# Ledger of designs, part 67: VH-VL binders against q0atu2

Target 1, 119 residues: q0atu2
Amino acid sequence: MLDKKARIRTSREYRNVFEKGKRLSGRFLIIYYVENALDNNRFGFITNKKIGMAVIRNRIKRQLRAIVREYQGQVKNKHDIVLVARAGIGKSSFEGMEKDYIAIMKKAGLFARNANKID
Short names: E, the ipSAE of ESMFold2; O, the ipSAE of OpenDDE; V2, 0.75 times the mean of E and O plus 0.25 times the DockQ between their complexes.

## First folded at step 3 (VH-VL)

Design kb5 (framework fv_ivicentamab_arm2)
Fold by ESMFold2-Fast, scan of step 3:
Structure kb5 (fold): chain C 119 residues (1-119), chain A 119 residues (1-119), chain B 110 residues (1-110)
Amino acid sequence: as target 1 above (119 residues)
Amino acid sequence: EVQLVESGGGLVQPGGSLRLSCAASGFTVSDNYMNWVRQAPGKGLEWVSIIYSGGKTDYASWAKGRFTISRDNSKNTLYLQMNSLRAEDTAVYYCAREGSYYDTWFDLWGQGTLVTVSS
Amino acid sequence: AYDMTQSPSTLSASVGDRVTITCQASQSIDSWLAWYQQKPGKAPKLLIHKASSLESGVPSRFKGSGSGTEFTLTISSLQPDDFATYYCQQYDSYSGEAYTFGGGTKVEIK
């Protein structure tokens, strides 16, 4: 579970990322990201009705949080990042979501060079 | 020009059936999440049904079993088959598009078609 | 789906007035709320999404605000083209299986 200070919690903060941030699309994920004035990264998660019923959406949200937590040490500091799940994510495996996350973060320049999972 | 044009509305007796059409131009219905929304005379908006880009469908609880949403990709047209019609189904029926995977608001609406259920 | 309550149901105003419409959700919907404008005999038109983001082409006098359970749509200086019925809509992706609209607020000439 991510610490409270590593989560985007307010609608204003989500809006700021969506409106001022850059956007990059992957296979199953879209990220919106912007530099913040804090000393840490913050993450937000969006899973729409398009993905499926609440059970599916909640599973996806939990899995995305786990992936983000696992790789949080690889993310360049001082960013607000919102992950938006695309419709097709419901049929993806955990591995598929993880691969897409790593690929999109690297393309955005948000992962340190040679970013890799640490035990 | 991007637009939606509904047709097929009319006068139907209680217990009857009617099929509504919604012709799309300027975009592809199968790439989008498409909805039917109705409005009884002098009243507010009420959601009826959705068809997801992947083909999954969902319905308002009162519409389940009586109404069927579908599309014909070759004709770029959305349909609503309404069976066992009741007086309380009298309304203007709109088709509406959701903007993208993460845009669950209705960015495009048709002009509506009036369905009157009366003897 | 959450219950959405709009107030007032009807509002009388003059050109140049500041108009405020409130939308109340029965439980938190974060910022997952849109506002629509509907003129007599016409289809609804999207004004604002995600509680506060203006759609392209919508005049800056329209402003959405709020989060959680209380939301407002404000028209800072009412124009003749703004006499219409306004609807809020929740699309909370975490709990709703259906979209829910508010009952509408009719803004009419005083």
Scores: ipSAE 0.006, ipTM 0.536, lowest interface PAE 13.1, mean pLDDT 84

Design kb6 (framework fv_ivicentamab_arm2)
Fold by ESMFold2-Fast, scan of step 3:
Structure kb6 (fold): chain C 119 residues (1-119), chain A 119 residues (1-119), chain B 110 residues (1-110)
Amino acid sequence: as target 1 above (119 residues)
Amino acid sequence: EVQLVESGGGLVQPGGSLRLSCAASGFTVSDNYMNWVRQAPGKGLEWVSIIYSGGYTDYASWAKGRFTISRDNSKNTLYLQMNSLRAEDTAVYYCAREGSYYDTWFDLWGQGTLVTVSS
Amino acid sequence: AYDMTQSPSTLSASVGDRVTITCQASQSIDSWLAWYQQKPGKAPKLLIHKASSLESGVPSRFKGSGSGTEFTLTISSLQPDDFATYYCQQYDSYSGEAYTFGGGTKVEIK
């Protein structure tokens, strides 16, 4: 579980990331990301109908949150990051989603050279 | 002092199995991306396998189904289980660390352990 | 994945010589390339990352350059400690998801 302070919650905040952010596409994920003026990272998650039925979309969203939480200490601080699931993600394994997340975050330059530690 | 020490190499017959170990000191393997890289006698370097900090694993296409990378966090040790060994698997096997999560070059290598597959 | 081609496979040189090793990728890898030095019986040692960034503790006579598909490693004044085999490695992990090494260049004494 991500803390409430680590989640992008409002449509205005999502729009800011889409309009001002950079975009990178992975095999199963697209990320949009921008530096924020806060002291922490925030994440947003989008799973649209092209992925499948609500039960599948909800499973994917839970799995993505788990992956983001696992690696949150490696993400460069002060960023708003939105993960958009691509249509093919419903056929991916958890490990496949994790691999794609790591690869795209490394490519974006968002994984810190040194791991960030939370007290 | 940051160090990797491999062990477990030796002579094995074709079709046999062998498990390599890589003991880490001065850092935690579960906080890093860890790899196995091999080198046949007088030949170049060839990537074998990776285990991500979160536990995801990946393999060279020729290694899938025969080799398994794993770690024991309590022992701070990386492993490579090799099954159905062939003569062409004869090589020095190195464990290697990627430079944290952003950096995908190998900043630390072990001394290597020789595996000889021969009848 | 990408093919990585190094040339020459072997070169003979004397102390004080300027040595140049080339590495070519079959498709663009931007600057995601590292260079390693390997002495006989030893593990490889990282010299340069991101095509041109010298690792701490590596002598300034080593220089990496290039981007895209063509890269060079230059040793401006060869020292006795530099007789070794050198390898390039692409790590554009997103595009290839494989860590492909060049075939190596052995720098031997004349």
Scores: ipSAE 0.007, ipTM 0.557, lowest interface PAE 12.8, mean pLDDT 84

Design kb7 (framework fv_ivicentamab_arm2)
Fold by ESMFold2-Fast, scan of step 3:
Structure kb7 (fold): chain C 119 residues (1-119), chain A 119 residues (1-119), chain B 110 residues (1-110)
Amino acid sequence: as target 1 above (119 residues)
Amino acid sequence: EVQLVESGGGLVQPGGSLRLSCAASGFTVSDNYMNWVRQAPGKGLEWVSIIYTGGSTDYASWAKGRFTISRDNSKNTLYLQMNSLRAEDTAVYYCAREGSYYDTWFDLWGQGTLVTVSS
Amino acid sequence: AYDMTQSPSTLSASVGDRVTITCQASQSIDSWLAWYQQKPGKAPKLLIHKASSLESGVPSRFKGSGSGTEFTLTISSLQPDDFATYYCQQYDSYSGEAYTFGGGTKVEIK
């Protein structure tokens, strides 16, 4: 799991990312991202009803948070990033979601080339 | 000095198995995406497999089911377990590093180890 | 998987010549392409990443250019150390597992 301060929690914060951020689509994920004025990265997660029932959506959210946490040290600092699950994600494996996350973050230029620290 | 050294190659009969090792020095394999790339005599480079920092793996379609990539973090060593070997698997096998975090070009290569599959 | 077509397969040149190698992707890879140099009996060495970014320590006579589906590697004044085989490699795939190399271009002494 992610730390509380690493999560986007309010509708205002989500709205800011959608309105001012850039958008990039992957196979199972869409990310919206913008540089913030904080000392840390913050992540938001959206799983809409097109994905499936609450139990499926909650599983996807949990898996995405685990993926984000695993790769947090590779993400350039000071960004707000919202992950939006696409309808097809419910049929993806954990590994498939992980690979899509890596690919999309790399293409967005959000993975640090020579990062050596997470803190 | 940052270095990769492969070992474990040799002559093996068709249908046999072989495990290759790739010892890393000057950096930690678990901090990088690690790859195996092979080159048949007189031919070009061909990607074999990857292991991501989180431990997930992927393979070239022809390698699935026969080859397994793994790492031992305590020994700072990458492995490639090769089963059901065929004459077509004869090649020099290289291990290659993607950057300190996820940079998808191969910035460091080992010297290679020759695998010969022959009766 | 993305097909990477490299041409020519073999090129004969003299010291001082300008050499151009081309690489074509079967579909757009933006600038997600690297160039490697391989000398006989040795491992490949990274020369250029992101189509045009020279690696530290690589001589300025090496230049990468292109985007989308067509890429070139140019050596402006061939030196004795440049007789080698050159490979392009795409790393654009969303799945990460579709890394593909071109067939290679062998630069031989004339």
Scores: ipSAE 0.007, ipTM 0.579, lowest interface PAE 11.0, mean pLDDT 84

Design kb8 (framework fv_ivicentamab_arm2)
Fold by ESMFold2-Fast, scan of step 3:
Structure kb8 (fold): chain C 119 residues (1-119), chain A 119 residues (1-119), chain B 110 residues (1-110)
Amino acid sequence: as target 1 above (119 residues)
Amino acid sequence: EVQLVESGGGLVQPGGSLRLSCAASGFTVSSNYMNWVRQAPGKGLEWVSIIYSGGSTDYASWAKGRFTISRDNSKNTLYLQMNSLRAEDTAVYYCAREGSYYDTWFDLWGQGTLVTVSS
Amino acid sequence: AYDMTQSPSTLSASVGDRVTITCQASQSIDSWLAWYQQKPGKAPKLLIHKASSLESGVPSRFKGSGSGTEFTLTISSLQPDDFATYYCQQYDSYSGEAYTFGGGTKVEIK
């Protein structure tokens, strides 16, 4: 579960990340990210209707939150990051989503070289 | 100017190989999902392959094992390696860029390069 | 996978005519459909995405409509520049065949 303060909650905050942030695409995920003025990272999650029915979209959101939580300690501080699930994500395994997340975060320069998983 | 320019097409014998190139200008291929789409003479459009920003790839069922999509980020160039070519692979090959983080429409196309497979 | 059927395959029309092209999906694709225009010897050009959203620079005489399994492209007053082949494309697929195109509709001079 992600702490309340680590979640992007309002439409205005999502819009800010989309309009001002950088974009990086992975196999199943797209991230939008921008540095914030807070003392912590915030994450947003978008699963649109092209992914599938609500039950599939809700499963994907839960799995993405779990992945983000596991690797939270490796993420460079002071960023707002929005994860957007691509249409093909429904065909992915949990491990496939996890691998894609790690790859895109490293490519974006958002993972610290010596950071570890939160224990 | 934002553009894609294909090259490398030509005449090859059945069973032969060709490598197509697609040079991008005005944007970076590594920040986008890049695709190959083909069109046989007098026929419709047929999707061939995709490369995601993270380097993962996917293919049409008939292309798996014979075609390989790749890119060279330092040259900002997309490639399609085609092996074991058949007469039915005769087509104009286009490279195309996906236009949106939510959706996979192709907002930019190259001019195409003709591949003819004939003895 | 998703079959995309366009009708008619060819259409003869005169300048000023109203032209209607239909695209049908074998299963619901919501609004995840794009329309392309292709002139002889040229690459396709994006006209419309998300079934009805007109791309910048595309004339307002082009209109997309529909959702689910039935989609329509309408050209309200055909111009000489509009004689071309039109393709629909679905992007709702959750499989590796995510980019299925319709068979095309050729709009030619009457």
Scores: ipSAE 0.007, ipTM 0.545, lowest interface PAE 13.1, mean pLDDT 84

Design kb9 (framework fv_ivicentamab_arm2)
Fold by ESMFold2-Fast, scan of step 3:
Formats: structure tokens, sequence, C-alpha cells
Structure kb9 (fold): chain C 119 residues (1-119), chain A 119 residues (1-119), chain B 110 residues (1-110)
């Protein structure tokens, strides 16, 4: 579970990231990201109906939150980041999602190359 | 010394099945992402399948439904079950280790085992 | 899947020559590219990772460069042990196949 201050909560905040942010697509994930004026990172999560039924979407959202929480210490501070699950994510393994997240964050320049995983 | 040793290759008729083994020594298979990579005689390298440290799996699109990657942690051994074999599956099959979650290159390879699919 | 195109497919060279092998990705892979060396009858051996980082134990005459879609492996002074086939490999997880290899470049004696 991410702390309240680490969550993007309102539609206005989501729109800001989409409108002003950069976009990077991975195999199962798309991230939108923008530098913020706060002293911490905030994350948002979007799973749409194309992924599958509510049970599948809720599982994926839980897994994405777990992945983000585990690697939060490796993320460059002062960013708002929205993760959008692609339609194909429902067929991915947990580790496949994790690998995609790490790769896309590294490619975006938001991760340190040899950072240790936060346990 | 860290080492991977493949076995189980041989001659099989089209439509047949084979199970390859990859015995690991000097490290624990379940701590790593493990892969199978093949090479047809005189041809290049082609990725086949991965098993993640958590046990989930992914496959090349052409391998899905026919090939199954697995491991036995008690024997520290990786497997590739190959079903419905075709002539184009003739290749040397290598098992290969990824270094870590950030080291997604193959840092350790076995010697390979030859699979020949022919009448 | 990303197409990884190597050129040339075959290269004839003499000991002491400077050898250059190129690898082209069909879309940007940043620096997520490795180079492998394979000798006849043997498994591939990792030479370079992250486009330019030399693997421990690999001679300094091997150098990788490039980013995005264009990558180069250079052997500054070819030695007898360097006659082999070389492969590039992307490990950017944006491909439909997790790992795509180039077609290989065979460096043979002139």
Amino acid sequence: as target 1 above (119 residues)
Amino acid sequence: EVQLVESGGGLVQPGGSLRLSCAASGFTVSDYYMNWVRQAPGKGLEWVSIIYSGGSTDYASWAKGRFTISRDNSKNTLYLQMNSLRAEDTAVYYCAREGSYYDTWFDLWGQGTLVTVSS
Amino acid sequence: AYDMTQSPSTLSASVGDRVTITCQASQSIDSWLAWYQQKPGKAPKLLIHKASSLESGVPSRFKGSGSGTEFTLTISSLQPDDFATYYCQQYDSYSGEAYTFGGGTKVEIK
C-alpha cells in the first residue's frame, strides 16, 4: 500500500500528468510522467475495461501497486507518474509486469541503473 | 564454480516429444531468471522461453502451447518439455542465466544439447 | 518484435586489423544491448552489456558504442582468438519477443 501523499487522487491531477507529461510505452504498461513541485513522488494507476472483468482489473491494480511500492526508493524524487495497463497485461505473469516496469522506468531515466530492490 | 549442463537431446520423429534438462551448480536456480535459447545448425540465436525467479513463465509466440519451461528447486534443475515437434525445431538448445533484475543479459550459458527432428 | 539487423553477415580480416561490426534496431532500444562471441561448437560468451560496458575478463581491444538504433562493436587489433561469430541482442522489454538477436557476423581469416 502506498502512503496517501504518494497517490494521485483527483481527476485534475491525472489530467495534469496526461497533458504536460512525457509518455513511454512498454510491453504491458504505458507510463505518463512529469516533474512536480513537491518533495516526493506520486503514483496513479489506470486499468480499463479492455483488460477484462473487474476481478482481473483489481488483481492487476494490486500487483502494480505492490511493484511500485517495492521499487519506490529507486525512483527519482519529485515526479508524478501514472501507470496505464495495456490490454495485453491480463496475460502477463507478475514477474513479466515487474520486468516491464523496471525496464520502462530505467528507459525513462527515472531509475538508477544498479539500484538495490527495497525489501 | 558456477555451471550449467544440458542433457536430454537426441533424435525424435515429427510430432514426437522430448524433455531437456539443465543442471545448475554453484548457484540456486530459483534465485535467477532462467532462459532457453536455441540455434538451428548454421543459423543464429533464437530466444525460446523464460522462467522468472518467482516461478512464472513466458514464451516466444511460436513456442506457446507446444513448449513448457519448468524447474525442480530440490534438484536445482531447469527443464524444457517440447511437444508436437517439427523439423524446424532442430537446433542446439542452450539454457542461460540472467544476472539479476537489472542485469537482463545472459551472463552464464550451458554447453547446449542437440535436438534433431527427422523421420 | 524488434528487428535486429547486423552488417556485414561475413567479414574477412587479418590479424592486427581493426574490425567494425554494426547492429541496427528497428526502433529505439536506448542502450539496452549486449554483444556475444561464439566460437564453433561452443556456447555464446558475453562480451559487452549496456552497449558499452565491458564484461569482466574480456580484453580491452573490444569496444561497444552507440545508442538508440545504431550500435557498433569494434575490435581494435584483431587477434587469432577473435575469429568467431558475433551477435548483438536487445534486452529492452518493449519487444513482443523479450530478447531479439541480430543475425550474426562471422569474422573469418582472409
Scores: ipSAE 0.006, ipTM 0.578, lowest interface PAE 12.1, mean pLDDT 84

Design kc1 (framework fv_ivicentamab_arm2; at its last look DockQ between E and O 0.10; V2 from the best seeds 0.00; counts 0 for: pae E 13.5 > 2, placed apart)
Fold by ESMFold2, look of step 4:
Structure kc1 (fold): chain C 119 residues (1-119), chain A 119 residues (1-119), chain B 110 residues (1-110)
Amino acid sequence: as target 1 above (119 residues)
Amino acid sequence: EVQLVESGGGLVQPGGSLRLSCAASGFTVSDNYMNWVRQAPGKGLEWVSIIYRGGSTDYASWAKGRFTISRDNSKNTLYLQMNSLRAEDTAVYYCAKDYYGSEFYFDYWGQGTLVTVSS
Amino acid sequence: AYDMTQSPSTLSASVGDRVTITCQASQSIDSWLAWYQQKPGKAPKLLIHKASSLESGVPSRFKGSGSGTEFTLTISSLQPDDFATYYCQQYDSYSGEAYTFGGGTKVEIK
């Protein structure tokens, strides 16, 4: 659902975020984030096999992508952001993941209400 | 075109419960940030709660644990469940719509529904 | 949460007067401030968003200004329709309540 340009795709891109970025933990998620030199945001998603079976991991990834897409207009531009699913996320609801995402993004200073409005 | 119609207000005793409804037309509730705002008789405006378009919620500190905002997307309707009501909860309750994809202010308001908490 | 202090609480004015209402935030809210008008028995009506941006259909005699902690709403030539209560509202709140209103300013006929 996210635009192709809005996805972190290569190992180098992920490594840059993990090595140079800041880290914040929530109840179900960890985010890593760093400024990029692009004109847009990029998002990456990690669901380790320790989370559960492939069906569960795929469902979690789809839910996280839907959440990110829903709020992408409020995210300050020029950031690479990686969402890492924590152990135990399989017990969360969609709303639980959504609340956790909102809380983490607020604490990171990455949410700016009206960020998508062009002056 | 845009209309918000509140209902469910009335007289209730302290400690009681009410559920307010806000029927929306001319826009989709789940595509917007929706709010409740109240006004005690002869007094000013007081924000109560928000539900974000992604489904996450937030509340004024005095409302947490007593009030619950929710929506039914199939009915295009916003709700406020109010429990453990107190005399100071007596007010007109307004349903209000945030401006989609921009600044977080209320561009449309309903006409309100009166809640009276009295023994 | 942010404290929003609005002054004066009441002002008396005549048609044609220039009136100014002040709103002070306890912390910087950049430009994330809105102004509303409320007439007796009616819901609030949005006048100004982002401190100084006039909502479509609002008369040009209304002007918002300010940033940071100090904001003003000015009515350049008061009309009979402008006797109402005015509220400011911040919408820059990351650590508590999402929105906070000022206490209101009632503009009444002198």
Scores: ipSAE 0.006, ipTM 0.532, lowest interface PAE 13.5, mean pLDDT 84
Fold by OpenDDE, look of step 4:
Structure kc1 (fold): chain C 119 residues (1-119), chain A 119 residues (1-119), chain B 110 residues (1-110)
Amino acid sequence: as target 1 above (119 residues)
Amino acid sequence: EVQLVESGGGLVQPGGSLRLSCAASGFTVSDNYMNWVRQAPGKGLEWVSIIYRGGSTDYASWAKGRFTISRDNSKNTLYLQMNSLRAEDTAVYYCAKDYYGSEFYFDYWGQGTLVTVSS
Amino acid sequence: AYDMTQSPSTLSASVGDRVTITCQASQSIDSWLAWYQQKPGKAPKLLIHKASSLESGVPSRFKGSGSGTEFTLTISSLQPDDFATYYCQQYDSYSGEAYTFGGGTKVEIK
């Protein structure tokens, strides 16, 4: 699980990211990100009904949390980041989702240029 | 030096099957994201399939059920199994490598192998 | 369906001309756009990725620009070696295809 401190929890926090943050789109994900005044990153996850049934949305959210946890140490500090699942993600593989996440985060400059998965 | 060499193309009757190979050198297929892209004579490029580093696969909507991408790690070779072939499948088939699996473009291509489906 | 329109389909030009090719997406793809050059009987060659990043070894007369739904490839001064077919390619797709290519632009001698 993500640390409680590493989660966006309130509607106000989400609104702040959407209103003041930057937006980047991948194949399966859209990220909104903005610098925060903390010493840690916070992540939010949005899976709309367009993704599918609740069981699918929950699965996708679980997978996204797993991806974020795995790469959390490689993300530049002091950012609030919201991951929005796109409609096609329900049919995606975990690796496809992971690839999309990595690519978007690198494009955003939130990962180091040579940051890669550690196997 | 990176090199991709396709083989297995040829003439096949409608409804027939064919397996293409792509022998890679200069890099490890299993450590990369590999794709098949085809081009009908005098037409544009069309993505067919991808195999991820972990072995998961994805396909163009039209390719699902008829095409299967796979690899043999011991041979450092990529494959495309094509079944129930149609005249519209006639094309040069290229194997293409993603840029380190974290970008959304193809940095290396083979010279392609021609598949002709005709009665 | 997700569409990516490349224009023009054919372009006649002379050596030294400024050439512009356009790629228009039906939805925003940010900057996930690549350009390729293909000559007859050869595989495509990567020219530009991320809309504007020039691939190593590609002449500086090639320039990629644009964002969102509108992208352009510009050849500032066309050289004899530049007569070929060019393709744009994107990844940000709502379709069943992970990658989508434009229809291509054939740059031929006037």
Scores: ipSAE 0.022, ipTM 0.711, lowest interface PAE 5.2, mean pLDDT 89
Fold by ESMFold2-Fast, scan of step 3:
Structure kc1 (fold): chain C 119 residues (1-119), chain A 119 residues (1-119), chain B 110 residues (1-110)
Amino acid sequence: as target 1 above (119 residues)
Amino acid sequence: EVQLVESGGGLVQPGGSLRLSCAASGFTVSDNYMNWVRQAPGKGLEWVSIIYRGGSTDYASWAKGRFTISRDNSKNTLYLQMNSLRAEDTAVYYCAKDYYGSEFYFDYWGQGTLVTVSS
Amino acid sequence: AYDMTQSPSTLSASVGDRVTITCQASQSIDSWLAWYQQKPGKAPKLLIHKASSLESGVPSRFKGSGSGTEFTLTISSLQPDDFATYYCQQYDSYSGEAYTFGGGTKVEIK
């Protein structure tokens, strides 16, 4: 699981990422990302009503958190990253979302061979 | 030192089934993306299937419904269950390990195991 | 939906020659491309990743270049051990299949 320390939770923190960060679009996801002054990464998740009803939006959020947690060891430290689900994500498989996340993070230069490796 | 050793190939009749194994040493399969790639005699390389670190799987469109990738963490072994085999499935089947950091290119390959589908 | 086209299919060369192999993607893959070398009866061996990043232990005569849809592998001074088949592979998850390979280029003796 992502702990509370690894989550973007306030409107001010989201606004900072949108205003200062870079934007990169994938097939099902958009990320906004900026370097932070902390010793850890923080992630935010946005699922708009255009995706579908609450059941679908909640499923997508759970799956995205699981994907982010699985790959947290490959993400360069000291970044605030917001994932915005696109309208078409409701028809995607878990594997489709996972592939899109990996591709977008690679393009952003946020995946690193030894990012969080100790020794 | 990383090693991948495939086994289970052989001669089968059209419509038959085979299960391929790939025994890994020097690393843990559940910590990596693992793939099957095949090569028909005198032809090029063709990706078959992937199992991601989290256990999700994906397949080439022609393999869906016939082939199943799996792993056994206690045996540190990757499998490919192949059903409804056709003559065009005749190939050397390689297991391949993704590069550290989930990059989707292959840093280590096994020696391959030959599957021949013929009457 | 996604195609990788490699050319030429076969290339005849002599030791000391400069050889160039081309790989075309049907849609942009940025720099997410690897090159492999395969000798008869052997598994492929990784040479280059991210279009131009040479793997440790691979001789400096091998160079990858390109971005977007057109990529090249160049061997500046062909050695006897370089007679092999070479494959490009895309690994850009925005493109169709995650691991689409080119058709291969066989580099053989003249």
Scores: ipSAE 0.007, ipTM 0.568, lowest interface PAE 12.5, mean pLDDT 84
ESMFold2 (binder alone), look of step 4: mean pLDDT 89; pTM 0.912

Design kc10 (framework fv_ivicentamab_arm2)
Fold by ESMFold2-Fast, scan of step 3:
Structure kc10 (fold): chain C 119 residues (1-119), chain A 119 residues (1-119), chain B 110 residues (1-110)
Amino acid sequence: as target 1 above (119 residues)
Amino acid sequence: EVQLVESGGGLVQPGGSLRLSCAASGFTVSDNYMNWVRQAPGKGLEWVSIIYSGGSTDYASWAKGRFTISRDNSKNTLYLQMNSLRAEDTAVYYCAKDRYGSEFYFDYWGQGTLVTVSS
Amino acid sequence: AYDMTQSPSTLSASVGDRVTITCQASQSIDSWLAWYQQKPGKAPKLLIHKASSLESGVPSRFKGSGSGTEFTLTISSLQPDDFATYYCQQYDSYSGEAYTFGGGTKVEIK
């Protein structure tokens, strides 16, 4: 799971990202993103009732958090990013969501080249 | 030091199957995007497949359904399972590592292993 | 899906010549392009990434330039070790078929 400091928690913080941030749509995901004044990234997750029943929405949220956590080292620091699941995401595979996330983050310029270091 | 050592190539009849291996040292395959790239005799480079650090996979359209990329994290080894082989699959197959894990260009390549599909 | 076109397919040159190889993308890839050198019987070797960033250990006579849809690899004062096939590769695409290569340019001795 993501560290508590890496999560957008307040309605004010979500509103700030929606109002002042940029928007980019993928196949299954929409992201809203804005630079923050912190030393870290923060992520928010939105799943609508149109996606499906609570068990489906909860599964999607868990899978998106897992994807975000897996690729957190690739993301340019100092951003607030909100992921909004599109209605069609309920029929997507985990693989489909992961590919869409990678594509949309790169398109937004949020994946830092050379950030994923090898030890 | 980073090394990629391929094996498993050889002569196989049309319709046959073959599994290629790529033993990695000096880095961890599960922390990196890993790829297979092929080159038919006297022809150019052609991307075949990727396995992302999170384990999701992707394929060239012509490879989908016939080829399967996988890895064994305990052995730090990448595999390519090739089924329903055709004469046009004759090529040297290279495994290749993404730069810094996920930059989508290749900093290290194996030596290549020749697959010949013929009578 | 990005198409990458290299020209010429083959060029003949002499030691000391200035050689230019061109790579065109079917749509803008910004500067997300790499160049590789391949000698007969060997694996490709990375020369340049991000259109113009030279890899450590690669001689300074190799230079990459361009952005958008048109890119060039220039070899000033060609050396015997430079007779090889060169490939460009876009990495702006981020899903299946993300790694499209140009057709290659073979630099032959005249």
Scores: ipSAE 0.007, ipTM 0.621, lowest interface PAE 9.9, mean pLDDT 86

